VH-VL binders against q9umr5. Designs and how they scored, part 66

Target 1, 268 residues: q9umr5
Amino acid sequence: SYKPVIVVHGLFDSSYSFRHLLEYINETHPGTVVTVLDLFDGRESLRPLWEQVQGFREAVVPIMAKAPQGVHLICYSQGGLVCRALLSVMDDHNVDSFISLSSPQMGQYGDTDYLKWLFPTSMRSNLYRICYSPWGQEFSICNYWHDPHHDDLYLNASSFLALINGERDHPNATVWRKNFLRVGHLVLIGGPDDGVITPWQSSFFGFYDANETVLEMEEQLVYLRDSFGLKTLLARGAIVRCPMAGISHTAWHSNRTLYETCIEPWLS

## First folded at step 18 (VH-VL)

Design pn32
Fold by OpenDDE, look of step 20:
Structure pn32 (fold): chain C 268 residues (1-268), chain A 122 residues (1-122), chain B 112 residues (1-112)
Amino acid sequence: as target 1 above (268 residues)
Amino acid sequence: QVQLVQSGAEVKKPGSSVKVSCKASGGAFSDYAISWVRQAPGQGLEYLGYIIPIFGTARYNEKFKGRVTITADKSTSTAYMELSSLRSEDTAVYYCARGSYDSTGYEPFDYWGQGTMVTVSS
Amino acid sequence: DVVMTQSPLSLPVTLGQPASISCRSSQSLVYSDGNTYLYWFQQRPGQSPRRLIYKVSNRDSGVPDRFSGSGSGTDFTLKISRVEAEDVGVYYCMQGTKWPFTFGQGTKLEIK
């Protein structure tokens, strides 16, 4: 039988968004038990990410316990960060494939059409002011806001991303790295036409430098220092990168070609 | 010259709801946290929650167990605080407050509304 | 929740004399960025609260220099070097480090 699949949604999202994904999985892997976690939907997805991590942890623990052979995680957008954190804090998880589906794994910073309704362009450049404060950090979007022009503020004020990245020292860094390394495969999915994740390379742990030049994963300090295990995972062949063009952010979970190419191979 | 002007006093029956407004003028609205604090007669200050309008949602003090709803209308620069299932102990002056930015970062509670007295009585 | 404890709760003071209010938090108020988000508010009779001090020791504009804030970690103090009649009111400390943000009980300053 196929390993259970757990799906974690993204910002302003719900389980309903994954109806096509469920269909694809059912067709290609009949009998697979797929659980789309219906937690922190809609506006509730703006709650602090650590709170979400705790909630999702409570939901996945029973599922994992009933699946001694392991489970697969499909985590979409913001959900990918939640899942990465989840795998970092769980010392006994049994995740075979962690599929990060267009997630801002290295953070978010930029002007996108998707976010324009939230922030005027001029506000985006100043979002660091509110985000890197206790008041801002109570919202998920600020938990992974990564302003390349205010790196010190990010490193010091980010209560989530900087920690799970091991960019800021904390007493659990070693343990979290160990836990995360329990994953069988890390499947990174994203693409240049996403339109939301900015830069889109963030889905592959790429990100802006101080000049807003995009650097690849291997150029990131978190990789070079192996702060949470990326270098180790890559070395043992556990990282899969699946870029795909022509897919908008809201279509990653509803594209058959993408599913067959980037997701399906890792659901065995 | 930022000003916060709140709606007028309210008298409500137990079990009903009250919605207090806070209109901001003289500055930007979207990227400042609007906080709501209440003060029962002769008592101290209690933090209800706050909203950052650009995010469209609020952070709530769980003490109120979901009875508080804070919203913001960016088009009118107005924040709202609704308290449902009113009880006598909800009788208080309700304040809205807004933060500001300085060289050190964001600081809340730089500006205060005049307060809105809400009386809950049978 | 972080408990903020002020002392004293009542503070009768002679005009021209100094006053001191203590605020203690149940846990450290140092945030990850190294700042301490401790605030002091003044509420005069019949008025809205007014922020006096932010981040332990920074005075807001318009606040007389006779007001000063100090402290670190869990222990904080608001001092008034020379109490004036206009200083009558209730003073509150507040922490903004950990949600939910919480206020002290308040200290009522009165003139003897």
Scores: ipSAE 0.923, ipTM 0.966, lowest interface PAE 0.5, mean pLDDT 95

Design pn4
Fold by OpenDDE, look of step 20:
Order: sequence, then structure tokens, then C-alpha cells
Structure pn4 (fold): chain C 268 residues (1-268), chain A 122 residues (1-122), chain B 112 residues (1-112)
Amino acid sequence: as target 1 above (268 residues)
Amino acid sequence: QVQLVQSGAEVKKPGSSVKVSCKASGGTFSMYAISWVRQAPGQGLEYLGYIIPIFGTARYNEKFKGRVTITADKSTSTAYMELSSLRSEDTAVYYCARGSYDSTGYEPFDYWGQGTMVTVSS
Amino acid sequence: DVVMTQSPLSLPVTLGQPASISCRSSQSLVYSDGNTYLYWFQQRPGQSPRRLIYKVSNRDSGVPDRFSGSGSGTDFTLKISRVEAEDVGVYYCMQGTKWPFTFGQGTKLEIK
């Protein structure tokens, strides 16, 4: 039998968005128990990410317990960060494949069309002012807002991303790294036509430097320092990168070709 | 030059709802936290919650168990606080307040509304 | 929740004399960025609250220099070097470090 699949949705999302994904999984892996976690839907997805991590943890623990052979995680957009944190704080998770589906794994600093209603260009450059405060950090978006022009503020004020990245020292860094390394495979999916994740390379742990030049994963300090295990995972062949063009952000979970190419191989 | 003007006093029956408005003028609106605080007669200040309009959602004090709804209309620079299932103990002056930015960062409660008295009585 | 405890709750003061209000938090108010988000508010009779101090010791514009804030960690103090008649009112401390943000009970300053 196939390992259970747990799906975690993204910002302003719900379980309904994954109806096509469920269909694909059912067709290609019949009998697979797929659970789309119906937590923090819609505007509730703006709640602090650590709160979400706790909620999702409570939901996945029973599922994992019933699946001694292991489970797969498909985590979409913001959900990918939730899942990464989840795997970091759980010392007994049994995740085989962690599929990060167009997630801003290295943070967000964008004002794409999709987000322009939230972040006009003029506001994007100033969002750090509110995000890197206690008031801002109570919202998920700010938890992974990564302003490359205000790195010090990010490192010090980010209550989520900087911590799970091990970019800021904290007493759980070693343990979280150990926990995260329990994952069998880390499947990173994203693409240049996403239109939301900015830069799109964030889905592959790439990100802007101070000049807004995109650097690859291997050039990131978190990799070089192996702060949460990326270097180790890569070394043991546990990281899969699956870039795909022509897919908008809201279509990653509803594209058959993408599923067959990037997701399906890791659901066995 | 920023001013917060709140709606007028309200008299409500127990079990009903009240919606107080807070219109901001003299500045931008979207990236400032609008906080709602209440004060029962002769009592201290209590934080209800706040909204950052650009995000479109609010953070609530769980003490109110979902009775508080805070919204914002960016087009009119107006924040709203709705309190449902009103009780006598909800009788209070309700304040909105807005933050500001300075060289030290974001600071809340730089500007205050004049307050809105809400009386809940049978 | 972080409990903010002010003392005293009532503060009768002679005009021209100094006043001191203590505020203690049940846990450290130091945020991850190293700042301490402790605020002091003044509420004169019949008026809306007014922020006096932000981040422990920074005076807002228009606040007389006779007001000063100090402290660290869990212990904070608001001092008025020379109390004036216009200082009558209730003073509140507030923490903005951990949600839900919470106020102290208030200290009522009166003239003897």
C-alpha cells in the first residue's frame, strides 16, 4: 500500500484548492489515504506561523502514528514553511518525502501582480517597518518577509524564518537541524512564471543579496553553514529540485504535467 | 496632523451588537496598526485587538472569545470594531489608536481617537 | 498572558515634588530584536489616553522633560521630576512584546 499523504495549504487557501491534486493521486496511486488539513483556512492563514505549526502538529501526529511506514507531505506555498518548521520541531516525525510546492522557503520580498493589492511597489520597500515589529510578527506574511535591504532587522525581528533557518542563534538550533534531517527526501518545486513567490528561486532556497541579485542555494549562508541541514541533505542525495516554467502560483497543485513530473515520483 | 475620529455614543441592549468606526485622516492608512482598546467606567485599559489594514485581517485578544471583529476599509481610511453578544460588562469607552514610524521603527498608539461610549443596559 | 503590575495604584503628590511609578512584568519584555517594548500612557480626566514614553525611555514629542522612563527586563519606572497640576490623571504601563499586549492596572496621580 501507498504511504499516506498529508497536504498543507497556503496563504488564503483551503482544502478545496487541492481537489485536482487529490484526483491525480487517486488515479495514479489508488488507495492512497490523502488528508488535506483543514486548518487556518482563508484569512486564518494570516495567523502567526508558529501558531499554525502547533495546530498542524496536533493534526499530523495522529496520522503519523497510524502510519509506521511513514508519510508524505505536500505543502503548498506558505504551507511549505509551516511544514519545514513542523519537521524541525518534531523529533519523532516519519516523513519520507517532504514536497515543498512553490514555497517561499527562503522568504518573500515581492510585489507581484498577485500581491500588488497587498503590496504596491512603494509599500514593498517599507513593509519592513511594520513587519519587523511585534505587531507585524503576529501575521504570517511578516514571519517570512525577508527584506534584503534590512538584513539586520530581519535577523533580529523575524520570529519564524530566521529561526527555522538557523540564521539567528537559538537554543534549539541543533535539535531542529537533527529533526529536520530525519526527512527522506526534500522535493523543491517552483518556477519562473509563478508570479507570487518573489524571487521565485526562494522555492529552491535561493534569494536576493543586498543588491537584489539572486543567489542560489549553495551560495546562501544557511547552506554554507549547514545551519538547518541543507548541505547535509544535498550531500546524501536527499534534495530534489524540480523547476517548471509556465505555471502560475495558483496552478501548482492543479497541473497534471507538474504532478507527474515533480510530485508523483515521490509518492511511492 | 493625523486625526482619528470615532463614531458617536451607543446605547445597546444585552445580546445585541455594536459597531464603532474610526476614521483616520491626515496620513496614510494601510501600513499602520489600528488598535482598539476599551475602558470600563472607573477601570483600566483593555486591549481588544488590532488590524493592519494592508493585511486585511486583525489580531484579537482571545479573552473576548470571538465576539470582537475588527475590519478596515482602506478606501475610506476607516477601521471598525464590532462587538457582538453584548453584556452589561461591555459598557465602556472604546478607543481606537494608530501607530507611527520613526527612526527607531514602528510605534503604536501615537494617535488616539476621542473614544466612543458604549452603554449596554436592559 | 504577561501580567503588568503597577505600584502604587494611588499616588498623592504635593505640587513641585517628584513622583515615581513602578511597573513590573511577569516576564522579560525584551524582544528578539533587543528592544524592550514598554510604554507609558497618561490619561487626564475626561480625555483619551496619551502616549508619553515608548520603548522604556523615549519621550514622545511634546512630552515635558520632567517625565522620564527607565528600567530593563521586568522592572520599569516612570518618573516625574516636578509634578504639576496638569499631571493629574491615571498612568498606565503597557507591554508590546508578547501578544496579547497588556496594560498595567493604572496609577492615579492626585495632588495633595
Scores: ipSAE 0.930, ipTM 0.967, lowest interface PAE 0.5, mean pLDDT 95

Design pn40
Fold by OpenDDE, second read of step 19:
Structure pn40 (fold): chain C 268 residues (1-268), chain A 122 residues (1-122), chain B 112 residues (1-112)
Amino acid sequence: as target 1 above (268 residues)
Amino acid sequence: QVQLVQSGAEVKKPGSSVKVSCKASGGTFSDNAISWVRQAPGQGLEYLGYIIPIFGTARYNEKFKGRVTITADKSTSTAYMELSSLRSEDTAVYYCARGSYDSTGYEPFDYWGQGTMVTVSS
Amino acid sequence: DVVMTQSPLSLPVTLGQPASISCRSSQSLVYSDGNTYLYWFQQRPGQSPRRLIYKVSNRDSGVPDRFSGSGSGTDFTLKISRVEAEDVGVYYCMQGTKWPFTFGQGTKLEIK
């Protein structure tokens, strides 16, 4: 039998968004138990990410317990960060494949049409002012806002991303790294036509330097320092990168070709 | 000059709801935090929650167990605080206050509304 | 929740004399960025609260220099070097480091 699949949604999202994904999984892997977690839906997805991590942890623990052979995680957009943190704090998870579906794994610094709609004011230039404060950090979006022009503020004020990345020292860094490294495979999915994740390479742990030049994963300090295990995972062949063009952000979970190419191979 | 103007006094029966408005002028609104604080007669200040309008969602003090709803209309630069299932102990002056940023960082409560008295009585 | 404890709760003062209000937090108010988000507010009779001090020791514009804030970690103090009649009212400390943000009980300053 196939291993259970747990799905975690993204910002302003719900389980309904994954109806096509469920169909694809049922068709190609009949009998698979798929659980789309309906937690922190809609506006509730703006709650602090650590709060979300705790909620999702409570939901996945019993599922994992019933699946001693392991489970697969499909985590979309913001959900990918939630899942990474989840795997970092859980010392007993049994995740075989962690599929990060168009997630801002290295943070967000976007000024896309999608974000402009949410943030009509010069978001890129001014969001750091509120996000890197106690008031801003109570919202999920600020938890992974990564302003390359205010790196000091990011490193000191980010209460989520900087921590799970091991960019700021904390007492759990070693343990979280150990826990995260329990994953069988890290499948990174994203693409240049996403239109939301900015830069889109963030889905592959790439990100802007101080000049807004995109550097790849292997050039990032978190990789070079192996602060949370990326270098180790890559070395043992546990990282899979699956870029795909022509897919908008809201279509990653409903594209058949994407599913067959980037998701299905890891559902066993 | 920044000003916060709140709606007028309210008299409500127990079990009903009240919605207080806070209109901001003279400054930015969307990227500012609007906090709601109340003060029962002769008592101290109590934090209800706050909203950052660009996010469209508020952060609530869990003490109120979901009875408080804070919203914001960016088009009118107006924040709202609705309190449901009113009880006598909800009788208080309700204040809105603005937070903003300067060269030194983001700081809340730099300006306050004039307050709205809400009386809950049978 | 972080508990803010002020002392004294009542503060009678002679005009021209100094005043001091203490505020203690149940846990450190130092945020990850190294800042301490401790605020002081003044509420005159019949008026809305007014922010006097932000981040422990920064005076707001228009606040007389006779007001000063100090402290660190869990212990903070608001001082008035020379109390004036217009200083009558209730003073509150507030922490903005950890949600939910919380106020002290208030200190009522009166003229003897």
Scores: ipSAE 0.921, ipTM 0.963, lowest interface PAE 0.5, mean pLDDT 95

Design pn44
Fold by OpenDDE, second read of step 19:
Structure pn44 (fold): chain C 268 residues (1-268), chain A 122 residues (1-122), chain B 112 residues (1-112)
Amino acid sequence: as target 1 above (268 residues)
Amino acid sequence: QVQLVQSGAEVKKPGSSVKVSCKASGGTFSDYPISWVRQAPGQGLEYLGYIIPIFGTARYNEKFKGRVTITADKSTSTAYMELSSLRSEDTAVYYCARGSYDSTGYEPFDYWGQGTMVTVSS
Amino acid sequence: DVVMTQSPLSLPVTLGQPASISCRSSQSLVYSDGNTYLYWFQQRPGQSPRRLIYKVSNRDSGVPDRFSGSGSGTDFTLKISRVEAEDVGVYYCMQGTKWPFTFGQGTKLEIK
């Protein structure tokens, strides 16, 4: 039988968004038990990410316990960060494949038409002011806001991303790294036509430098220092990068070709 | 200068709801958190929650167990605080307040509304 | 929740004399960025609260220099070097480091 699949949604999302994904999984892997976690839906997805991590942890623990052979995680958009944190804090998870589906794994510094309603251009340049404060850090968006022009503020004020990345020293860094390294495979999915994740390379742990030049994963300090295990995972062949063009952000979970190419191979 | 003008006094029965408005003028609205604080007669200050209008959602003090709803209308630069299932102990002056940004970051409570008295009585 | 404890709760003062209010937090108010988000407010009778001090020791514009804030970690103090009649009111400390943000009980300053 196939291992259970747990799905975690993204910002302003719900389980309904994954109806096509469920169909694809059912068709190609009949009998697979797929659980789309219906937690922190809609505007509730703006709650602090650590709060979300705790809620999702409570939901996945029973599922994992019933699946001694392991489970697969499909985590979309903001959900990918939630899942990475989840795997970092859980010392007993049994995740075989962690599929990060168009997630801002290295943070967000967006300035796209899609996000203009939330992050107009004028706001994007100034969002650091509120996000890197106690008031801002109570919202999920600020938890992974990564302003390349205010790196010191990010490193010091980010209460989520900087911690799970091991960019700021903390007493749990070693343990979190150990826990995260329990994953069998890290499948990174994203693409240049996403239109939301900014830069889109963030889905592959690439990100802006101080000049807004995109550097790849292997150029990032988190990789070079192996602060949370990326270098180790890559060395043992556990990282899979699956870029795909022509897919908008809201279509990653509903594209059959994407599913067959980037998701399905890791559900066995 | 920034000004916060709140709606008028309210008298409500237990079990009903009240919605207080706070209109901001003299600056931008969307990028400034609006905080709500209340003060029962002769008592101290209590933080209810706050909204960052650009995010469209609020952070709530869980003490109120979901009875408080804070919203913002960016088009009118108005924040709202609704309190449901009113009790006598909800009798208080309700304040809205706005922060500001300086060279070091965000600072709350630079500006205060005049307060709205809400009386809950049978 | 972080508990803020003020002392004293009632503070009778002679005009021209100094006043001191203590505020203690149940846990450190130092945020990850190294700042301490401790605030002091003044509320005169019949008025809305007014912020006097932000981040422990920064005085707001328009606040007389006879007001000063100090402290670190869990212990903070508001001092008035020479109390004036207009200083009558209730003073509150507030922490903005950990949600939910919380106020002290208030200290009522009155003239003897």
Scores: ipSAE 0.928, ipTM 0.966, lowest interface PAE 0.5, mean pLDDT 95
Fold by OpenDDE, look of step 22:
Structure pn44 (fold): chain C 268 residues (1-268), chain A 122 residues (1-122), chain B 112 residues (1-112)
Amino acid sequence: as target 1 above (268 residues)
Amino acid sequence: QVQLVQSGAEVKKPGSSVKVSCKASGGTFSDYPISWVRQAPGQGLEYLGYIIPIFGTARYNEKFKGRVTITADKSTSTAYMELSSLRSEDTAVYYCARGSYDSTGYEPFDYWGQGTMVTVSS
Amino acid sequence: DVVMTQSPLSLPVTLGQPASISCRSSQSLVYSDGNTYLYWFQQRPGQSPRRLIYKVSNRDSGVPDRFSGSGSGTDFTLKISRVEAEDVGVYYCMQGTKWPFTFGQGTKLEIK
């Protein structure tokens, strides 16, 4: 039998978005028990990410307990960060494949059409002012806002991303790393035509330097320092990178070709 | 230069709802959190919640158990606070407030509305 | 929730004399960025509150220098070097470090 699949949605999203994914899984892996977690939907997805992590943890624990052979996680967009944090705080998770589906794993500093309706250009450049404050950090968007021009503020004020990345020292860093390393495979999915994740390489732990030049995962301090286990995972062959062009952000969970190429191989 | 002007006094029955408005002028609106604080007669200040208009959602004090709804209309630079299932103990002056940005970051409560008295009585 | 405790709750003062208000938090108010988001507000009779001090010791523009804030961690103090008639009102401390943000009970300053 196939291992259960748990799906976590993204920002302003809901379980309904994954109807195609469910269909694909059912067709290719009949009998798979798929649970799309219907938590923090819509505007509630703007709640602090640590609150979301706790809520999702409560939901996945019973599922994992009933699946001693292990489970797979498919986590979309913002959900990918939630899942990574989840795996960091759970010392007893049994996740085989963690599939990060177009997630801003290294943060967001967007200037895309998708974000333009939400953030005018002038506000995006100044979002650090509110995001790196107690008031801003009560919203999920600010929890993974990564302004490359204000790295000190990010490192000191980010209450989520900087911590799960191990970029700021904290008492749980060693334990979180240990927990995260329990994952069998880390499958990173994203692409240049996403239009939302900015830069799109963030889905592969790439990100801007101070000059907004995109550096790859292996050039990041979190990798070089192995602060949460990326270097270790790569060394053991546990990281899979699956880039795909021609897919917009809202289509990652509904594209059949993407599913067959990047998701299906890791559901066995 | 920044001014917050609130709607007028309200008299409501228990169980009903009240919606107070706060119109901001003299600056930008979307990137400034609007906080709501209330003060019962002869009592202290209580933080209800705040909205960052650009995000389109608010953070609430859980003490109110979902009775408070804070919204913002960017087109009119107006924030709203709605309190439902009104009780006598909800009788208070409700304030909106806005902060500012300086070289060190965001600082709240630089500007206050004049307050809106909400009286809940049978 | 972080509990803010002010002392005293009533403060009768003679004109020209100094005044001191204490504010204690149930938890440290030091944020991850190293700042302490402790604020002091003044509310004169019949008026909206007014911010006097931000982040423990920074005085707002237009606030007389006879007002000063100090403290660290969980213990904070607002001092008025020479109380004037216009200082009559209620003073509140507030923490903005941990949600929900909370106020002290208030200290009512009156002239003897």
Scores: ipSAE 0.926, ipTM 0.967, lowest interface PAE 0.5, mean pLDDT 95
Fold by ESMFold2, look of step 22:
Structure pn44 (fold): chain C 268 residues (1-268), chain A 122 residues (1-122), chain B 112 residues (1-112)
Amino acid sequence: as target 1 above (268 residues)
Amino acid sequence: QVQLVQSGAEVKKPGSSVKVSCKASGGTFSDYPISWVRQAPGQGLEYLGYIIPIFGTARYNEKFKGRVTITADKSTSTAYMELSSLRSEDTAVYYCARGSYDSTGYEPFDYWGQGTMVTVSS
Amino acid sequence: DVVMTQSPLSLPVTLGQPASISCRSSQSLVYSDGNTYLYWFQQRPGQSPRRLIYKVSNRDSGVPDRFSGSGSGTDFTLKISRVEAEDVGVYYCMQGTKWPFTFGQGTKLEIK
């Protein structure tokens, strides 16, 4: 009776990372068909996000076709951006709950302990120079890099985030908004102790202004202009915000309390 | 002053692999794309791919169908290009190249290595 | 892939006379940021390539002012106002707008 669940992983990630989440679902909602998509693992997660969206689209089509009553998406970190793009480009998706697990929905700007572990030198103040070029946009990190001190470059050069946010005019903006608005619920999960997503409020569509002051979702132009449907979804009561402190970036999908509080209620 | 110094010429048998190095000096390394381009004798330029060392992965020209691997070692400021399953038509001079940043952003191919001749013959 | 087509492929020119090399792309090279990522390179005999022109019309440092680039959209031109003996070599255009980035076939400039 439970809708199938599709899981999409993040940067430098693979399907194995979700074994505990799978256990929680099987224990609380037995009989749920859960598919963790095994695409773009490890270094392949750095491929352009539009290539990843296309590959994940091809994988989800047969799953959705077998489940006319609908499916749920659980999308972690970078995977949450892939999933949001899927909801925009698929005119026939049947997603009920889109569960965004600590995803940089308004972008990323910052050196964090996680980034320093992977990339041990600080680069946030200079990365805009490569990211806002065709050469940098061929890598997923640059597809959602959002430098608040070079917002004009971001708006014009981003090949992914500025488009799915409706921050730059494009011919598909109206259709993408219509498709995204067919989702039943948008469940936003994240917290201040994540340590990777910067600012962590990006998981809730918050982001820095030019002074690096965090503006919340309702203060963002994309919300105020309703460019891809956030204001409409909030007015429908379709946005669920579930912040939780004390969880590091790699622990979101292996914390039972988080699952029970923020995820389980939406896996109808 | 940026300089790119490549490894020396190679003679290889068909079916083997070659790995060409490109050592950068005179500047920072990690955030500059390093590109690999080849030129068969008497022929034009052919783009193999590029790596941004800080990301640790490369973009490849699909023409090579997984035969090319591009890597970088940030600790030695050295990029590598490895071509496997060599054929006689892979005989070429292999170049590495690096760009530069100016007020308008990134500009490719500002600095070129001296080239590495790879000859594939029985 | 974006196909870059150069014309002519062979360009014999009299010393001191102008030369013009055409480069046509199979699609617009204008990127979303308004820039056109079209580059020109010179390869003298026995040497590595050298960048001459970046983003259509910007001369690199140390490139003589007799070299100029122009064009827009899909049609681009490299001009040499007065050819000198040192200009002998092969000239390539390259697009950097759409991966995979691609070169033209080359134009061999010779003194006749």
Scores: ipSAE 0.822, ipTM 0.917, lowest interface PAE 0.9, mean pLDDT 91

Design pn45
Fold by OpenDDE, second read of step 19:
Structure pn45 (fold): chain C 268 residues (1-268), chain A 122 residues (1-122), chain B 112 residues (1-112)
Amino acid sequence: as target 1 above (268 residues)
Amino acid sequence: QVQLVQSGAEVKKPGSSVKVSCKASGGTFSDYAISWVRQAPGQGLEYLGYIVPIFGTARYNEKFKGRVTITADKSTSTAYMELSSLRSEDTAVYYCARGSYDSTGYEPFDYWGQGTMVTVSS
Amino acid sequence: DVVMTQSPLSLPVTLGQPASISCRSSQSLVYSDGNTYLYWFQQRPGQSPRRLIYKVSNRDSGVPDRFSGSGSGTDFTLKISRVEAEDVGVYYCMQGTKWPFTFGQGTKLEIK
């Protein structure tokens, strides 16, 4: 039998967004128990990510308990960060494949059309002001806002991304790294035509430097320092990078070719 | 200068709802937190919640168990606070307040509305 | 929730004399960025609250220098070096470090 699949949605999403993915899984892996977690949907997805992590944790624990052979996680967009944090705080998770589906794993810093509807009159260059405050950090978007021009503020004020990245020292860094390293495979999916994740390389742990030059995962301090285990995972062949062009952000979970190429191989 | 102008006094029956408005003028609207605070007669200040309009959602004090709804209309630079299932103990002056930015970052409650008295009585 | 405790709750003061209000938090108000988001507000009779101090010791524009804030961690103080008639009102401390943000009970300053 196939391992259960747990799906975590992204910002402003719901379980309905994954109807095609469910169809694909059923067709290619019949009998797979797929659970799309219907938590923090819509506007509730703007709640603090740690709150979401706790909620999702409560939901996945019983699923994992019933699946001693392990489970697979498919986590889309913001959900990918939730899942990474989940795997970091859970010392007893049994996740075989963690599939990060177009997730801003290294943060978000962009004024995309997708985000412009949220703040059409605001520039990304100014979001740090609210985001790196207690008032801003109560919203998920700010929890992974990564302003390369205000790195100090990010490192000090980010209550989520900086912590799970191990970029800021905290007492749980070692344990979280240990827990995260329990994952069998980290499957990173994204692409240049995403249009939302900015830079799109964030889905592969790439990100801007202070000059907004995109650096690859291997150039990131979190990798070089192996702060949460990326270097270790790569060394043991546990990281899979699956870039794909021609896919918009809202289509990652509904593209058959993407599924067959980047998702399906890791559901066995 | 920034001004916050709130809607007028309200008299409501228990169980009903009230919606107070707070119109901001003299500055930008979307990237500031608008906080709602209430004060019962002769009592202290109580934080209800706040909204950052660009995010489109609010943060609520769980003490109110979902009875408070805070919204914002960016087109009119107006924030709203709706309180449902009104009780006598909800009788209070309700204030909106807006933050500001300085060289060190964001600071809330730099500007206050004049307050809106909401009376809940049978 | 973080409990903010002010003392005293009533503060009668003679004009020209100093006043001091204490505010204690049940938890440290130091945020991850190293800042302490403790605020002081003044509410004169019949008026809306007014922010006096932000982040423990920073005076807002227009606030007389006779007002000063100090403290750290869980213990904070608002001082008025020389109380004036216009200082009559209720003073509140507020923490903005941990949600939900909370106010103290208020201290009513009156002239003897």
Scores: ipSAE 0.919, ipTM 0.965, lowest interface PAE 0.5, mean pLDDT 95

